VH-VL binders against RNA-binding protein 26 (RBM26). Designs and how they scored, part 1

Every score and structure here is a prediction.

Target 1, 75 residues: RNA-binding protein 26 (RBM26), of Homo sapiens (Human) (q5t8p6r532to606)
Amino acid sequence: TKLELRKVPPELNNISKLNEHFSRFGTLVNLQVAYNGDPEGALIQFATYEEAKKAISSTEAVLNNRFIKVYWHRE
Structure headers, positions and changes below count from the first letter of each chain, unless a header shows other numbers; Kabat numbers aren't used for antibody chains.
ipSAE, averaged over its two directions, is called F for ESMFold2-Fast, E for ESMFold2 and O for OpenDDE. V2 adds 0.75 times the mean of E and O to 0.25 times the DockQ between the complexes of E and O.
Where letters were taken out, [cut] stands.
The coordinates of atoms that the task and the answers printed are left out; those that the model quotes come from them. Centres of patches stay.

## First folded at step 1 (VH-VL)

Design r04
Fold by ESMFold2, look of step 3:
Structure r04 (fold): chain C 75 residues (1-75), chain A 121 residues (1-121), chain B 111 residues (1-111)
Amino acid sequence: as target 1 above (75 residues)
Amino acid sequence: QVQLVQSGAEVKKPGASVKVSCKASGYTFTDYYIHWVRQAPGQGLEWIGYINPSGGSTGYNQKFKNRVTMTRDTSTSTAYMELSRLRSEDTAVYYCARDHYRSWLEGMDVWGQGTTLTVSS
Amino acid sequence: DIQMTQSPSSLSASVGDRVTITCKASQSIDYSGDSYMNWYQQKPGKAPKLLIYAASNLQSGVPSRFSGSGSGTDFTLTISPVQAEDFATYYCQQSYSTPWTFGAGTKLELK
């Protein structure tokens, strides 16, 4: 259910902007910026696996920035 | 087997249009951008633009703005490039190539065989 | 637009030689620790073949005699040892920003 973002420009790495992009794929239950001490990292957690799968499978650039990388998060 | 197969050679007059197809197989078509690159005889490579086949969004080299249109049909896994108002300097081999949509850091790893366009009076 | 300047435009080498090809970008093509530089090989009548991505990563199926290095604006492709099948033209390419641009190419001729 968790997606990890990397290479997010710090000016875009905030809860408001990330919520604006990701909430259209489903219900967000957790949203952390500067995740794990990385100012360019973020954690996005959806309520269900299918919502997270829809988000990671989307080909639309996150925040209109193709440099932002999206991965499945592992605990 | 991942493959891009392009339509056949074209001969056109100046002022005409051409539409080249690029059929993808062996992978999820919407996971990769399709780029178009051309090469004039004896010359280097020139990038024309891309299409994101998921939503159909495009980005074009300004050199070709207003003359190029890229489209796709996801039901047939086929990308298209149309070039209008052809000139003799448009004579080239036209390639399609895929690039993973998530990041432009992995290069264009699979290319079509090329489509030869000849524009002459 | 980012211009990619390759050097040399052509060179001759014998089998067994070490060859280096340089590519300079007109501005940095790095972002957050990654270099958006790719190298392609093209033989006559064929489509380009990806050799190196992200400046230094070897594409699957490419022999280890090919290597890439560099960052920022200065990049190098090395072939060591050169083999007869390496006759081809080599292109660098930036994928940092559109329009994507290629170097003019380096023709490697075996002598």
Scores: ipSAE 0.012, ipTM 0.736, lowest interface PAE 8.4, mean pLDDT 89
Fold by OpenDDE, look of step 3:
Structure r04 (fold): chain C 75 residues (1-75), chain A 121 residues (1-121), chain B 111 residues (1-111)
Amino acid sequence: as target 1 above (75 residues)
Amino acid sequence: QVQLVQSGAEVKKPGASVKVSCKASGYTFTDYYIHWVRQAPGQGLEWIGYINPSGGSTGYNQKFKNRVTMTRDTSTSTAYMELSRLRSEDTAVYYCARDHYRSWLEGMDVWGQGTTLTVSS
Amino acid sequence: DIQMTQSPSSLSASVGDRVTITCKASQSIDYSGDSYMNWYQQKPGKAPKLLIYAASNLQSGVPSRFSGSGSGTDFTLTISPVQAEDFATYYCQQSYSTPWTFGAGTKLELK
């Protein structure tokens, strides 16, 4: 249920923008910016796997920025 | 085999419009942006614009912004580029090319064979 | 817009030679450790063919005699040793920002 973002531009790496983008895929239960010490990183957690899958499967660029990479989070 | 097959050559008068098609096969059409690039005779490459995988977003070179329209049809795996108000300087070979949705770091790895457009009075 | 200055515009070489083509961007095309530079080969009457992406990654199926290097604003394509089938026109291209832009091209001719 967790997605990890990488290479998020600082001006886009905030709760408001990330919420706006990812909330359309499902219910966000957790959102962390600058995740794991990476100022360009973020952690997005959805309520369900299906929601997370929908998000990562989207071909729309995150926040209209194709620099941003989306991965399944590995714990 | 992965390929993009474009429509045939076009001859148009100035002021007319042209719509070029680009049919994809051998891969998941909706995983790639489609770009359009043209090349005037004996000249270099000029980027026209892109359409994203869903077709809901486009990005045009401002040079063409008011004259170019890009669309795509998922059901037929075909992308289209329409260029209006044609002028002689639009004479060129027009290429479609794919670019993976996950990164624009990987370049345009598959190209159509090109469509020749001749604009003359 | 980012201008790509490619040089030389043309060069002659023999089979077996080492050739170098340079491309300079008007501004850095690096982001987060990546360089958004691609190289293409084009033969007469044919569509461009991707050779190198992300400045230094060889596209699948492209011979190892092609290599790319550079970062920031300065990039290089190297062909060594040049083979008969390599005589063509080469283009650099930035995908850092839209509009994507190409260098003017380098025509590699047989000496």
Scores: ipSAE 0.692, ipTM 0.925, lowest interface PAE 0.8, mean pLDDT 96

## First folded at step 5 (VH-VL; from r17 with heavy chain G59K, light chain T98L)

Design a09
Fold by ESMFold2, look of step 7:
Structure a09 (fold): chain C 75 residues (1-75), chain A 121 residues (1-121), chain B 111 residues (1-111)
Amino acid sequence: as target 1 above (75 residues)
Amino acid sequence: QVQLVQSGAEVKKPGASVKVSCKASGYTFTDYYIHWVRQAPGQGLEWIGEINPSGGSTKYNQKFKNRVTMTRDTSTSTAYMELSRLRSEDTAVYYCARDHWRSWLEGMDVWGQGTTLTVSS
Amino acid sequence: DIQMTQSPSSLSASVGDRVTITCKASQSIDYSGDSYMNWYQQKPGKAPKLLIYAASNLQSGVPSRFSGSGSGTDFTLTISPVQAEDFATYYCQQSYSLPWTFGAGTKLELK
């Protein structure tokens, strides 16, 4: 259910910007900016696996920025 | 097997149009951008544009001044490039290639076989 | 547009040689620690084949005698040792900014 973002510009790595983009795929239950001390990292958690799958399967650029990378979070 | 198969060679007169197809198979069509790249005889490679097949959005090299249109049909997993108002300088081999949309970091890993376009009087 | 300058335009080598091809971008093509540089091999009458992506990562199925290095504006493709099947034209390409641009190519010829 968790997606990890990398390479997020620090100026876009905030709750309002990330919520603006990711809430269209489902309900966000956790959103951590500057994840694990990385100012370019973020953690996005959806309520369900299917919502997270929809988000990671989207070909739309995250925050209209083609450099931002989305991965399944490894636990 | 992942592949891109392009339509056959074309011979055109100046001022005409051409539409080249690129059929994808062996992967999820909407997971990859389709890029078009051309190569004039004895010359290097030139990027023409890209299409995101999921929504159909496009970006074009400005050099082509609205002479190019890229489309796709997701039901047939086929991308198209149309080039209008052809000139002799448009004589080239035209390639389609896929690129993973999420990064642009992974390169164009699969290419079509190329479509030869000859524009002559 | 980002200009990609390859050198040399051609070179001759024997099987077993170490060859180096360079590519210089007119501006940095890095973003957050990654270099948006790819290398392709092209044989006559064939489509380009991806060799290296992100400056230094070998594409699946590419022999380890190919290697890429560099960052910022300066990049290198190395073939060591050259094999008979490596005689071809090599292109660098930036995927940092549209339009994507290629170097003019380096033809590797049998000496």
Scores: ipSAE 0.111, ipTM 0.793, lowest interface PAE 4.7, mean pLDDT 90
Fold by OpenDDE, look of step 6:
Structure a09 (fold): chain C 75 residues (1-75), chain A 121 residues (1-121), chain B 111 residues (1-111)
Amino acid sequence: as target 1 above (75 residues)
Amino acid sequence: QVQLVQSGAEVKKPGASVKVSCKASGYTFTDYYIHWVRQAPGQGLEWIGEINPSGGSTKYNQKFKNRVTMTRDTSTSTAYMELSRLRSEDTAVYYCARDHWRSWLEGMDVWGQGTTLTVSS
Amino acid sequence: DIQMTQSPSSLSASVGDRVTITCKASQSIDYSGDSYMNWYQQKPGKAPKLLIYAASNLQSGVPSRFSGSGSGTDFTLTISPVQAEDFATYYCQQSYSLPWTFGAGTKLELK
C-alpha cells in the first residue's frame, strides 16, 4: 500500500501538492515528505493495495512533472 | 514491428487548417507519449508539443499561439495533430514520435515517416 | 527556453576518421544526477533516428562506434571510426524543460 517517490523537486515536495495529486487514486493514510532524509523523496501510503496499484499504474506524470519517479516502497 | 505511420502529404491555403494522423502498431499505444516535431525545408527540428498516454494532458510550444491541438484515439491507436490558421511559414515536414511514459530520459525512440505540409496561396 | 548551440554546423571526414560534435546548453540540463540530453541522426528524406539518450547511453541497435559524453551545459557526440553510412546530419536535443529544443544540426560530409 506504500509508494515511494524519488527525484521530486523540492518546490513540489509538500503535503498539499502530493495530497492533491494522489487523493484521486484513493484514501491516503500517510504522507511523508523529505522521506528518509532525502529532500527529493516522499512516502505515500494508501488505505488499500488496489488504490496504491492504481496510482503507480497511472500513466499521468506525478504533479505533471517528468522528473518524478514512483516506486513500490520496500520495507 | 514497432512503427508509426503518418497520413499523406497536404497542400493548404493560408488561413486553412490541417489535421495529420499518426497510427501506431507493434506496441502498447497507451504506454507512450506522442510528440510532434516539424522541420521546415533545409532547416532543423522544432518541437511542437506532446500528448500524454491517456490523452488527458497536452503541452504545446507557445510559439504556436494556440493554433495547435493534439488528440489521440486509443481504440485505433492513432494520434492526431491539428494546426489552424496556417501560414506559409508552416510549410514543413511534420513528424510524430513516441516517448515511453516511464522513461523520461530515453528520448524519442520511434518516429513516423513524416507528413509534408505545403502552405501557399 | 533553453538554447542549444551545436558545433560545428558542418564538417568533412573520411571513412575511418574520428569526429566529435559538441552541443552547449544555455543552462544546465542536469537534474538529480541525470543529464537530459539526446542525440539523433537524420539522413535526407528520412525521420531522425535516436542514437544516444541521457547524454551517454547508447540506444539499442546503434553501433558502438557512437558515444556520448558530458554533463551540465557541455556535451559531445563522438563517432569513431566513421563509416560510410554515418554521413548524415546530427542533432542534439534537451528534454530538461519545455519546450524541448534542438541544436541547429551538424552535417557530416564525406571528404
Scores: ipSAE 0.718, ipTM 0.930, lowest interface PAE 0.8, mean pLDDT 96

## First folded at step 9 (VH-VL)

Design e03
Fold by ESMFold2, look of step 10:
Structure e03 (fold): chain C 75 residues (1-75), chain A 120 residues (1-120), chain B 111 residues (1-111)
Amino acid sequence: as target 1 above (75 residues)
Amino acid sequence: QVQLVQSGAEVKKPGASVKVSCKASGYTFTDYYIHWVRQAPGQGLEWIGEINPSGGSTKYNQKFKNRVTMTRDTSTSTAYMELSRLRSEDTAVYYCARDHWRSPYGMDVWGQGTTLTVSS
Amino acid sequence: DIQMTQSPSSLSASVGDRVTITCKASQSIDYSGDSYMNWYQQKPGKAPKLLIYAASNLQSGVPSRFSGSGSGTDFTLTISPVQAEDFATYYCQQSYSLPWTFGAGTKLELK
């Protein structure tokens, strides 16, 4: 259910911007910017696995930025 | 075998339009952006624009924004570039090239090129 | 737009030489520790061929006599030793920002 973002420019790494992109894939239940002390990192949590799978499978550039990487988060 | 095969040479008059095709094979078409790059005779390379075949979104070099349209047909794995209001300066070889969606690490496969001649 | 200044515009070399081609970007093309500089070889009548991506990574099937280095704004392509099949035009290209831009090219000729 959790996706981890890396390489997010700090100026784009805010709740409003990330919600703008990721809410189209499903219901967001958690959104953490600057995740784990990384100003370029974020955590995105969807309500369901299928919503998270839809988001990570998308080839659409996150925030119109091809350098932002999306991974499955491991606890 | 991964390849991009382009449509044949075109001769056009000023003011006309041209549509060049780029047929992909040997890979998952929607995993790669398709870029269009041109090269005028004896000159260097100029980027025209790109299309993401997955959703069809495009970005164009501002120099061409009002004259170029890029499309694709995922059922035939084919990208298209249409250039309108042609002028003699558009005489060039036009290439399509692919670039993997995950990271912009350059264009690893190129089409053979399509020669466009624009003359009276 | 990011301008790519490539030098020299041409050079002559013998088989066995070491040659270096430089490319300077008008602004940094680094993103999060990676440099988005790519190098291509083009022979007459042929499409460009990717040699080096992300400044220093050798593309599959490219001989190890080609190498790339640099970061920020300053980049080099080195061919050592030059072989007969290496006489061609070489282009640098940034993939950091749209529009993607190329250097003007360096023609490597047999001395």
Scores: ipSAE 0.453, ipTM 0.870, lowest interface PAE 1.9, mean pLDDT 92
Fold by OpenDDE, look of step 10:
Structure e03 (fold): chain C 75 residues (1-75), chain A 120 residues (1-120), chain B 111 residues (1-111)
Amino acid sequence: as target 1 above (75 residues)
Amino acid sequence: QVQLVQSGAEVKKPGASVKVSCKASGYTFTDYYIHWVRQAPGQGLEWIGEINPSGGSTKYNQKFKNRVTMTRDTSTSTAYMELSRLRSEDTAVYYCARDHWRSPYGMDVWGQGTTLTVSS
Amino acid sequence: DIQMTQSPSSLSASVGDRVTITCKASQSIDYSGDSYMNWYQQKPGKAPKLLIYAASNLQSGVPSRFSGSGSGTDFTLTISPVQAEDFATYYCQQSYSLPWTFGAGTKLELK
């Protein structure tokens, strides 16, 4: 249920913008910016696997930025 | 086989419009941006614009401003580029090309090109 | 817009030679460790063919005699050894920002 973002520009790496973008895929239960000490990283957790899968499968560029990478979070 | 097949050559008068089609096959159409690039006779390559996988977003080279419109039809795996108010300078070969949605790493598949001739 | 200055505009070489084409961007096209430079080959009457992406990655199916290097603003395409089928026009292209822009091209001719 967790997705990890990388290469997020600092000006886009905030809770408000990430919430706005990812909330359309499902219910966010956790959102962390600058995840794991990476100022370009973020962690997004959805309520369900299906919601997370929907988000990572979306071909829409995250925050209209094609440089942003989305990965399944590794526990 | 992965390929993009474009519509045939066009001959237009100045002031007219042209709509070129680009039909995709052999791959998941909705996983790629479609770009349009043109090449005037004996000249280099010029980027016209892009349309994202869903078709909901387009970005155009400002050189073309309000003269270009890009669309795509998922049901037929076909992309379109319409160029209006044609000028003689628009005479060129027009290419469609794909670019994977995950990262802008260039255009890896191209159509065969569509020749547009604009003359009075 | 990012301007791409490609040189030389033309180049003569023999089969077996090592050739180098350069491309300079008007500003850095690096982001988070990647350089968004691509190289294409085009033969007369044909569509361009992607050779190198992200500055140094060889596109699938492209011979290893093609290589790309560089970062920031300065990039290079190398062909070594040149083969008969390599005589064509080559273009650099940045995909860092819109609009995407191309170099003016380098025509590689048989000496």
Scores: ipSAE 0.785, ipTM 0.940, lowest interface PAE 0.7, mean pLDDT 96

